# Ledger of designs, part 33: VH-VL binders against q9p5m9

Target 1, 257 residues: q9p5m9
Amino acid sequence: MAKVTGLPEFEDLHTKRKWMLNHMAAAFRMFGRNGYNEGTAGHVTVRDPIDENTFWINPLEVPFSLMKPSDLVHINSDGEIIGGSKMKYNTSGFAIHYEMHKVRPEVICVCHVHSIYGKAFSALGKPLDMLNTDCCVFYNNHGIYFDMDDVISMPEEGRRTAKGLADYKAVLVQNHGIMTVGTTVDEAAYLLSLMERSCQIQLLIDSATKVGERKHVHPTRAKAIRENADNPVGLYTAQQPNFLYEVACSNGELEII
Short names: E, the ipSAE of ESMFold2; O, the ipSAE of OpenDDE; V2, 0.75 times the mean of E and O plus 0.25 times the DockQ between their complexes.

## First folded at step 14 (VH-VL)

Design J6 (framework fv_danvilostomig_arm2; at its last fold request DockQ between E and O 0.01; V2 from the best seeds 0.00; counts 0 for: pae E 16.0 > 2, grease 21.3 > 18.9, SAP .534 > .496, off the site)
Fold by ESMFold2, look of step 14:
Structure J6 (fold): chain C 257 residues (1-257), chain A 126 residues (1-126), chain B 109 residues (1-109)
Amino acid sequence: as target 1 above (257 residues)
Amino acid sequence: EVQLVESGGGLVQPGGSLRLSCTASGFTFSYYAMSWVRQAPGKGLEYIGYIYSGDSTAYASWANGRFTISKDNTKNTVDLQMNSLRAEDTAVYYCARYGFEYTYSGDWGSYAFDYWGQGTLVTVSS
Amino acid sequence: ALVMTQSPSSLSASVGDRVTITCQASQGISNYLAWYQQKPGKVPKLLIYAASTLQSGVPSRFSGSGYGTDFTLTISSLQPEDVATYYCQQYDSYPPTYTFGGGTKVEIK
């Protein structure tokens, strides 16, 4: 089993890449199992551990639930395919994600989905309220990208999204969905599922306001929880049950490295 | 920087009363449970009691009825009221903060006393 | 009532020795066990919580193990600055009724 208190360390960067690709594929399978997929929408980019100026991204036509490490596409900063699968990928999605990787060099993984509750909540144009302790990881740690009703290039769309993300771990993209970042695939993927569930829970609570007033986690407690919970090792560990489940369901298509 | 500063110690006669106070800074005081622990000269640590809120308390059985803990979240203080003092109550009295850590499952939990004050000496003697 | 039995009550060892201190709970407490160090004339300091997790800033020569009723604190290579009394403490209750072990005084021969 994955160590609950630590990230694996790799002497060999080729082994680290193999580990990363298996975790990337597992994240997609978890997204698919949870219903975060939407046609060809949704993208994950991961900075390559060997050549940090290059990235891995999902292909357009492989379902999230069927993703394999061998399906992933290796691209350079110009968007040219340099390895991995030669399948088509969403060049607009990469252009947007690249702007986040560029302004925040420490970001290894950017996740974006058009999931149901993230889309629904993003249409409200407001941040999450701290209505339970789980979502407090996002206290003063998520932003909003507001749609400006203009037609702009994908790099400019990416720069505006990066402004909404700021130095946070997540951004609600108005009328689109959720974007999260992390220093591992697992960190970003776990935060994505947590953000989606937080959106769902808040929508349910807001629908139930006639049965009682909402009770917020006090801002001071929310801050303390965020400072403890926004922990790359802890968030990686929290994702390991999902990773292991997807490996177990993969009939050998995914490996534990 | 977490700081806990006890005050109010001193000399009292047997049968007397004394109120100790602990002032906290550097953390969100209302979020944490607080405890008093004592140590007689040359002896081990002895738990007295715990408070999260005014009606959420627990005491060691030997302290029950003689010692009362109160917490004021607006002043960031936790007090120990000691009554019917005896010679064996002579000790250094520490306040301590009960820590917590976020778990990977999203549950927050507590762990032991992560910060201690410097203590205040209470001497019960004729 | 839950009792924490700590042994030995004292020990002496040479610099560089491996030192082992044990703590036994009268009832199962899962991993809700902490270890504290109190150097002479100083206040207690948390070393280990959750039986095996080192508090920040604690040297790696300290380790803890155990689950349920039997717990161990190990100093892999005793140093002069490790002269102290060590206490175990359970925190597996609500409402909290925490208890300390009797302490283990560690000295250098």
Scores: ipSAE 0.000, ipTM 0.378, lowest interface PAE 16.6, mean pLDDT 86
Fold by OpenDDE, look of step 14:
Structure J6 (fold): chain C 257 residues (1-257), chain A 126 residues (1-126), chain B 109 residues (1-109)
Amino acid sequence: as target 1 above (257 residues)
Amino acid sequence: EVQLVESGGGLVQPGGSLRLSCTASGFTFSYYAMSWVRQAPGKGLEYIGYIYSGDSTAYASWANGRFTISKDNTKNTVDLQMNSLRAEDTAVYYCARYGFEYTYSGDWGSYAFDYWGQGTLVTVSS
Amino acid sequence: ALVMTQSPSSLSASVGDRVTITCQASQGISNYLAWYQQKPGKVPKLLIYAASTLQSGVPSRFSGSGYGTDFTLTISSLQPEDVATYYCQQYDSYPPTYTFGGGTKVEIK
């Protein structure tokens, strides 16, 4: 295996911001390409590299597949728009994500979508099984939020979701969908797509039980794979093919910084 | 070419401490787990412990608490800190690499030790 | 604790003989077993992993079999260069304990 290259370094934080926003937009385009759109549902929040008490979030009305860096909304911790696009965003979504950012200060990006298989699997109210090597990044590294029986405030939803997330990279929100976190946009976005595919694969396997017996990756092996795969640099690198694809298809709307 | 070179062995008094080091080359060190195995003179192989990431470790029951393994991926080194040494700890100490790496793309690996260092002798005697 | 028991502890055979070494695990370890060869004065060498998969470069006269608790290393035709001590090792347990067997010393008559 080739040595994983490090994360890009920026001396200028404005350049870093631009980098982050392009990768954020690309992530949405990937989500759109993968069919994760569900009305105005789904949100990604990114902590700003210049003012770390502020965040970027996607607007409500822009299809994921058409997302541009200029469409992204800059908001403060109170949810007020302070820059970027002036389009409306999902305030409830931010309220939830903000609580997660508070509990996990190292988290730069939170991704949440209402994708088909994430929603389907989340309705089972159980964790993923380690049924392939790719999903082993989630071995003892994803949580479940079960407690949706009460009518509660969005911040409380966020706190409960964060509790389910714990120190993990992902959380299954029962009857709702999937959420991932990362120290880069690319990390979180890659993990989200991987989680979605993992849900899909397990549902397929579970549906094929008459054809054969389910086999699990051995826990020792799964742990080893997770330890190898669950690193910021590797996960960033894993997203780059997707990023570059979106750049190539963007007709100049996305930039390689 | 994969190479593992142990260092730090020598003579130590009972109750003393010693730190062994193993320097690796010829492969992506951070993607492999490393192990320490020892062999007393004329005796069999004895597993001490392993490390994968910088802080993910496991030890044989007899070694736990007295032996500590650490890894520095920037230097391609794995260390074995040994404390409260006893005469029965006299042995050649080997560092060994786990077989095949687990790639991020999900390639299968092995936990067998496919490469061994030449070993370093530790003698515990008054 | 998981224990690996090898048998015999030593054996002497003639060149060309079929040699069999057994390793028994105190509990089921699936196929998570490796065999090593250590020649006199040398470091151990991996022969077989996953109970039956030959390591690259290992002569085909070596073979491994078994699953669960009972495992066997076979040398179909013993050669002079095969004089060594052989060890089995389990790597099934979690947390990993990777216990070695006691070894089997193989000599030529």
Scores: ipSAE 0.022, ipTM 0.537, lowest interface PAE 5.8, mean pLDDT 91
ESMFold2 (binder alone), look of step 14: mean pLDDT 88; pTM 0.906
ESMFold2, fold request of step 30: ipSAE 0.000, 0.000, 0.000; ipTM 0.425, 0.401, 0.403
ESMFold2 (binder alone), fold request of step 30: mean pLDDT 87, 88, 88; pTM 0.893, 0.909, 0.909
OpenDDE, fold request of step 30: ipSAE 0.009, 0.000, 0.005; ipTM 0.521, 0.477, 0.478

## First folded at step 16 (VH-VL)

Design K1 (framework fv_danvilostomig_arm2; at its last look DockQ between E and O 0.01; V2 from the best seeds 0.00; counts 0 for: pae E 16.9 > 2, unsure alone 73.7 < 75, grease 20 > 18.9, SAP .54 > .496, off the site)
Fold by OpenDDE, look of step 16:
Structure K1 (fold): chain C 257 residues (1-257), chain A 126 residues (1-126), chain B 109 residues (1-109)
Amino acid sequence: as target 1 above (257 residues)
Amino acid sequence: EVQLVESGGGLVQPGGSLRLSCTASGFTFSYYAMSWVRQAPGKGLEYIGYIYSGDSTAYASWANGRFTISKDNTKNTVDLQMNSLRAEDTAVYYCARYGFEYTYEGRWGSYAFDYWGQGTLVTVSS
Amino acid sequence: ALVMTQSPSSLSASVGDRVTITCQASQGISNYLAWYQQKPGKVPKLLIYAASTLQSGVPSRFSGSGYGTDFTLTISSLQPEDVATYYCQQYDSYPPTYTFGGGTKVEIK
């Protein structure tokens, strides 16, 4: 059994920023490795640890698999580039994410991708069933946003998405994909990958219903699992194998801080 | 450095109530579950209950209904409300932090107590 | 109810001796077993978790083994500073009961 250790502590916020950016880049590389890249779609925003009214976001033109910390764009709440890379970013994506950050100030990271199974499952317009213990972190801990057909502004889209997210860790955006949130990049990124896999698994199970009945995790058990699993330390720790993998494969472009 | 400091112990009459508090520092309190454990003089350790980081609680069967655990993440405190106290409740009461272990092989999340407070003595006597 | 039985309740050994304490669970608890050390007049200290993993800072002379129902704490070479009462604890039950063993008092001859 693996012990979950605490989050890293930083005396210097600049070092913390560097840490966050490396983990952010690693998250993208993981997303790329998992095939989540869809053109210029997909965004991760991270609240800056020094100036909490500013954020980091990925550039449009960099493939997820090639993301470096130096590629990340530092922007203020108005979307103006104030540091980092000077590359263009998805302003609509930020507008949506910013609304989520406003409603959930404890959220440090918002992840959104247009991944295959997230898109597929989101088209069903229903929540995940608790069909395995891994997905139980989402037991009554994920929402659905249905109102994609309205012609609305991006900020309004963000506000509606945030309503779907509520106080949960994830939201399935109907006919769109997955969004996750976390107090660390790793938490959000892990949850995103887990949600994607959970969608995949359910689609597989649902496609196999002719050969047998689905077995659900009992709600009481699911709740207990969520209560234990849905903590920042555990979820951060859960991402570390992925992070370390990306570091190892980065040829020095990513570093352990 | 992780520190846990209990307070609120003292002398109480049988049938009385007492509220203990544990103040935590040196870690992100809201991330962790906390537990209360007691030890009667010259006796072994006895689990009382715990509270999740999400504020869900569980208690030993003997403690359920008479002991209540709560936490305040803004103050980094966990409390133990004890009611209808008896002489046999005389003990040093410890708060302890959980260290996490996870398994998804059909089991619940599990914890060991990796940090303990110094304890506070509760004496129930007429 | 899950019961943890420690043996012996007390022992006395010489410095340098190999000391073994056992803990038996009334039902299988996998490796969800912790060992604590409580020195006289001190608070408990976590020594081992997951049956065999040493907590940081714990001397290597301490080791844990076991899986299922039978567990062992071993001190390969007893030192004077090891005088304490040792407790096992299960943390596999649900609802959580986190039952402690009765303790083993270790003294030096």
Scores: ipSAE 0.007, ipTM 0.506, lowest interface PAE 9.8, mean pLDDT 90
Fold by ESMFold2, look of step 16:
Formats: C-alpha cells, structure tokens, sequence
Structure K1 (fold): chain C 257 residues (1-257), chain A 126 residues (1-126), chain B 109 residues (1-109)
C-alpha cells in the first residue's frame, strides 16, 4: 500500500480540488463499507478550495459505496448547481449544513449520516460518557441538538443545530443521527466513524449496566487525551489507511493525488 | 424572570384524589421538561417524575400507577394528578424546570432543576 | 434502584472553615450530578450541575468535583449565610431515574 504521510500541500488549486474530490468520494465508500448508508439519507458538504463561497455535495441517488469524484455536485451558497455532476441533491440537507459552514468559516467539511448506533444513541438525549480513551476526543467537544415540539424552516433547523455544535467537532442530532466537522474531509470522516463506534460501545455498556458497573476515564485524564487527540493533522493521518484501502478497492475510479 | 406557581393543594382524605397545577412564565415553556418533587414535613427531597411531552415521561418507582403528570403548552401549565392518596403523601409539592443552557462554548443544558416554584401543601388526613 | 448516599448527615463548623460534603452513587453516573442548597424555610436552589459547573450567581467559594461514583461539594470558607441543608442529586438519563441524597445539614458552631 502507499505510504501514509502528513497533510499535503498544493500550489495549484485545481490539483487541490481533485485531491479533495477523491478524498470525499473515498469517505463515502468507507461510510458504505461500514454500513452508515440509509436509503437517500446522509450528506457531506465540502467547501471548494478555489471558490470558498461554494460547496460540493453528494448526489441524492448514488450509493455511498459507488461514489466517484465525477458524481459530486458543485453548488453555490443559494443551492444552485454551478458545476460537477448535474444530479439532484438534498436541498434540505444543504440548507442545514450551510448554516454550520456559515458560522464557522474554517470548517471545510460537514458530515452527517443516519448510521445505526448514532441514531440509536441520539434518541437517549444525553452526551457520550468517557468510557474509553478513544472517545475522549469528544470530551467537552460534542454537543446535542434537542428536537423541539415545533415546526420550523430548514435554515432555522440548521441554525439550532449549529448552536448545538458551537465550537465543537461533533453534535448528536436528537432522534436523527450524528454530525461531525473538520478542516479536511479526512478529519471529519474519521471523527464520524469514531463517534459511531463510541455510540456503539456505550450502548453495549449501557445494555450490560443492569448486571455490572461502569468505569469512567477520569475527567483530568479525559481532558488531557482530548487536547492531544483533537489535532487536525493527526486526525487526517488517522484516516489515511481507510482512504488508501478505498482507493485500492475502487478499480481505478479513485486516485491518489 | 422565570416564575413557577403551584396551586391546588389542600386537605384530602385517605384514598382520595387531588390535582395540582403549576403555571409557568418568563421562558419558552414548550422547550423545557418539567418535574414534580415533594418534601414531607421535616424530611428531604423526593423526586416524583418528569414530562417533556405526552410520550416523554418518567416516574419514580414508588409513584408509578398513582401519579400522572401532564403538560399543556398552550396554557403554560404542568399538572400532577394524584390518586389513592395516603398519609405518607403529606408533603409540600414543588414543580421544577430542567435547565437548558447555551453558552459561547455551545454547551448543552444542565439537566438539573434550575428553577423551583414556592410549593403547595397537600395534607392527607382522616 | 440507584441509591445516592450523602455524608455526613449533619455538621457544625465555624465561620471561615473549609467544609466538605460527599455523595456516593451506587453505580456510575458519569458527571450527571447536581448540588442544591435549601436554606431554612426556603425552596431549594441549584448550586452546581455536571458535578463541577457553578450555576449562575453562585459564589465562587462553592466548588464541586468528582466523576463516576464519588462526588464532593466544598465550601472553601464557610459564611453565616451558608447555613442550609445541601442535597446531591443524580440526573442520569439512562436509566431514566432521578434520585436525591439524604441531605447534609450545615450549621455554624
């Protein structure tokens, strides 16, 4: 397999866009392989490196596991298709994601899926417990969007979700799933898989709680772990084995740039 | 300012029923879960149950089957229906609000009882 | 069911003393623990939530610590207005039960 290295640098922004789109497609293939797909649900938005006021999103009906860079849709801040694939995309999903990009201009990528354990845990109305060292990246670094008993517009839904996200890396969307953000596609995608796994592990422990006790990571240690682990270059690097695996499995449809 | 005002307390015979009401003001009532807590004379605090909506409720095990909490977001009220009352149910009954807090850090709510009403006395005596 | 054991049941201390109250959960509750103050003849008041976060308007002499099963409320320098009964409460949303400790009555010597 190819050598894993740190965050690449590009002089040519068209090359950077090509790199980004290949990594975006690979993230979808990893999501599909891990079973995070749910019909037409689930969306990733990525800020364009050439025109930072525009975004890329997945098409509505292309399976995660079959995503190609050429399937991705280029849209402006008003939701108009301006390039890439001309396929339909989820305009409500973009409206919600855009509010997060708007409030946090440093966020390059927003991921949202309806994965099994994320959905299940989001129905409990509580944050993740620090029950292992891996989930400590989320210590005081994830929020909850509480679903309210009212009917509101998608932009207002997005603004409420963004408030729950705040300056964190993740938010549990009550009764819906999980969202993660990153300064690279790889950072956000890795955090998504890590949050899904953290939800799974806690649900297993909560199922066993009726017969045993929980052992928590001490808050002082959890804070120290989070400060070390919440590292954009480190999280990018942690995703590279998944990226390289999906490239190898893609039959040439994905490229290493 | 947040205000919670309980009413409906009084003297009731053993085996009787009583309905308490709590009227809320000073916040967006529909966005909050509400709880009932009681305190017998000279004793500690005892959780009864909470409600967010009709299907989002929970009760202490000792209250199950005898006490029912309901919430009316159009009237900004939360009620406690008490049935099959006993002498040991004599207490001051408080309504309380679960707190939600957004900060610059974007933290979730406290989930603690951040505001309490003045209470209403229920006396169960033959 | 989950039990909250609070100790001591009462204490007497001088103005300026450091006061420590403990609360133990019968199973892990992460940091989902609150502390309340109830002054004589008054309604309860939230002091601390999430084990260590001070509620708005609470004097800085109050602090909380703990995670899991063992929790502590500390008053760094006891004042006359701190005469009250203090209650801990777990608010773990799984399982959905909310239990108070038995209370600690704090008096001035």
Amino acid sequence: as target 1 above (257 residues)
Amino acid sequence: EVQLVESGGGLVQPGGSLRLSCTASGFTFSYYAMSWVRQAPGKGLEYIGYIYSGDSTAYASWANGRFTISKDNTKNTVDLQMNSLRAEDTAVYYCARYGFEYTYEGRWGSYAFDYWGQGTLVTVSS
Amino acid sequence: ALVMTQSPSSLSASVGDRVTITCQASQGISNYLAWYQQKPGKVPKLLIYAASTLQSGVPSRFSGSGYGTDFTLTISSLQPEDVATYYCQQYDSYPPTYTFGGGTKVEIK
Scores: ipSAE 0.000, ipTM 0.400, lowest interface PAE 16.9, mean pLDDT 85
ESMFold2 (binder alone), look of step 16: mean pLDDT 87; pTM 0.905

Design K2 (framework fv_danvilostomig_arm2; at its last look DockQ between E and O 0.36; V2 from the best seeds 0.00; counts 0 for: pae E 17.6 > 2, unsure alone 71.2 < 75, grease 19 > 18.9, SAP .534 > .496, off the site)
Fold by ESMFold2, look of step 16:
Structure K2 (fold): chain C 257 residues (1-257), chain A 126 residues (1-126), chain B 109 residues (1-109)
Amino acid sequence: as target 1 above (257 residues)
Amino acid sequence: EVQLVESGGGLVQPGGSLRLSCTASGFTFSYYAMSWVRQAPGKGLEYIGYIYSGDSTAYASWANGRFTISKDNTKNTVDLQMNSLRAEDTAVYYCARSGFEYTYWGRWGSYAFDYWGQGTLVTVSS
Amino acid sequence: ALVMTQSPSSLSASVGDRVTITCQASQGISNYLAWYQQKPGKVPKLLIYAASTLQSGVPSRFSGSGYGTDFTLTISSLQPEDVATYYCQQYDSYPPTYTFGGGTKVEIK
């Protein structure tokens, strides 16, 4: 297996869009394989490389494990379908995700799934502890959306979620789950799976009270790890084994561009 | 096309200071680590230092305290400030790019230098 | 401090010969070793990273091997355009403390 150490570069933006849509579909297939699917829940939005004011989102009823690039829906900032598959999509999910894209124009991809450990941990109302080195990418780099108690519009829910996200790469949405952002699909998707695993590990450690005492990664070390690990090229690269596996399993429905 | 162009070399007196600059194009500059490497006339390559972000710097032990690397992501430049220069610092100075990779050991590590600039000559003499 | 010892300092060989250059690290660096080619009057070019992985566009006559402390660069059939100085370089550590070997000058007899 060849090793890729940098982001691919494209001469034309239509090729970049095709590449991005294949990686978006592969991310969904990885989410399905990992059990992050839940009915019609879960949304990924990706800023279009050709028209940066428009976005791509998954259709409502296509299974994560069967996602194809051709299933993805192209929408404008008002939520109107302008291209792609033209299938129904979750308009509330887009309204929420759009607020993150709006306040952070550099964010290309926003991922949210209803994964088990992310949901469980989000109910605790506290940030992740730095209990292993892989989790340290989230050191001073994830937030919490609190107080989901009143009836408000989905755009306002999105604005409150974006406040919890701040300048970070991830947010715990209290009682709901996890959400990650990235400058590529692969970066955001890898961070999502890493955050899910980090939630799982912490819950396991916290349940092991009779085995021993918890040890934290020292804050100075955690900061150094985060500075190295919060690297878009590195996070893109870390996702490539998952991408390649999903391409190999796709029976030709996904392509390497 | 990835390009790195060094500038600011020239003649300087012993004990003097000089600031070199490297201008990058053809890639997303903020995503990559940048390094300075030097080569004295007729000699081998010698690592000077590295920067990814303002807090993520490292220097060869011989360079620490005399050389400072800074990076401006808005101008796509990486600079090398050299102080207390000596005749032994006479060399061609290169900037080089590296990425990061997630290794099989589960750590984040630097990548080798995949692109080099053309170099700029610094001569330290009286 | 970590030292990279490269051997030989120079060599001469005929076109078509197999050429082997060695590099030894003073402590283990697993496979975090790169090889660079610097042709006369030119800038260095990455040939091999991760001890054995060829960089894109590098001819298949180049190969690398090794793990830990002992590494080799092999040119299976020396060509006229391979006249250059070759450098090994470790890139293990955080923060990075890249160390180059002393170089091996390769000439045609």
Scores: ipSAE 0.000, ipTM 0.429, lowest interface PAE 17.6, mean pLDDT 87
Fold by OpenDDE, look of step 16:
Structure K2 (fold): chain C 257 residues (1-257), chain A 126 residues (1-126), chain B 109 residues (1-109)
Amino acid sequence: as target 1 above (257 residues)
Amino acid sequence: EVQLVESGGGLVQPGGSLRLSCTASGFTFSYYAMSWVRQAPGKGLEYIGYIYSGDSTAYASWANGRFTISKDNTKNTVDLQMNSLRAEDTAVYYCARSGFEYTYWGRWGSYAFDYWGQGTLVTVSS
Amino acid sequence: ALVMTQSPSSLSASVGDRVTITCQASQGISNYLAWYQQKPGKVPKLLIYAASTLQSGVPSRFSGSGYGTDFTLTISSLQPEDVATYYCQQYDSYPPTYTFGGGTKVEIK
């Protein structure tokens, strides 16, 4: 079973790459399981541990639920396929993500999906309220990107999205959906699922306001929770049950490295 | 290997100030919360204060206002500024790392002190 | 203020004996309790956290139990190397509290 304390360490970067790709595939399977598929929309980029100027991205034609490590596409900073599968990928998506990776070098993984509640909530153009302890990881730790109506290049879109992301772990792209970042695939993926669920929860609460007043987590408490929760180790650990689930259901297509 | 090394201890007069430092290695310092604990000669352990990974601090009621904890992630150091020192502040001062046990509500984000420094002796005497 | 009452303050037992140390919290602290071992002239060492979880590398003869207000550290078979002062600690990330018990000095007869 996956360790629940600390991040795994690898002496061999090839092994690390394999680990990352398995977790990346598992993340997609989780996304699929959670219903985040929207046609060919949504993609995840991961910085390669060996050549850090290259990235892995998901192919367009593979359903999230069926994602295998071997399906993932290795691309350089120019978007050229240099390894992995040779399937087509979202070049525009990569262009956007690449700008985010440039601005945030510590970010290993960027996740983006067009999930139901992320799209719904993002249409409100406002940040999440701290309505539960779980979402407090996003207390002053998520941004909003508003400028979706401009006809701009994909790199510019990426730069603007990155500005919205700032130094946060997530950004709500207005009328678009959720983007999250992490130092591990698991961190980013977990944050994405958490953001989606947080959006869902808030929409439910807001729809129920006729029956009562919603209560907020006190800002001091929310801040403390964020400071404790927003760490790579904890967030990685939080994803491990999901990872293990996907491994167990993969019929050997995913493995614990 | 995780290592914590305290420094800055020594002899100080009553009313004086002293700044202790703890240098960490062997782990990603910025991820972890740190604490200061002291132990008077022949006495038990006493919690002084805590600094979160996000730089927020908390202190024991007795220490609040007189002790200040800070950290520098670029140097992997956590410091303890002690002011208005008294004879009863004479103790070995330890820095300690909080281990991780993740929860979103913060209770277990930083749990027990899993690593300790060797301690540095502070003697307050005229 | 939360108070941790540890008992006994000291004990002496023979090698191989079962040793029990208790810690009582003045209020419920769930399982937010750790046990530390401090050998003479040494720094404290974490033995148990979450009331009953052994820290890595700690011998299996150590065990912790309890929930709420009453907690117990047990050494199933006391060894010479176990001579130390043991401390319980209530810990919590928020609000931050880290109250130590008064300690229990364990010696060999």
Scores: ipSAE 0.126, ipTM 0.688, lowest interface PAE 3.5, mean pLDDT 92
ESMFold2 (binder alone), look of step 16: mean pLDDT 87; pTM 0.904

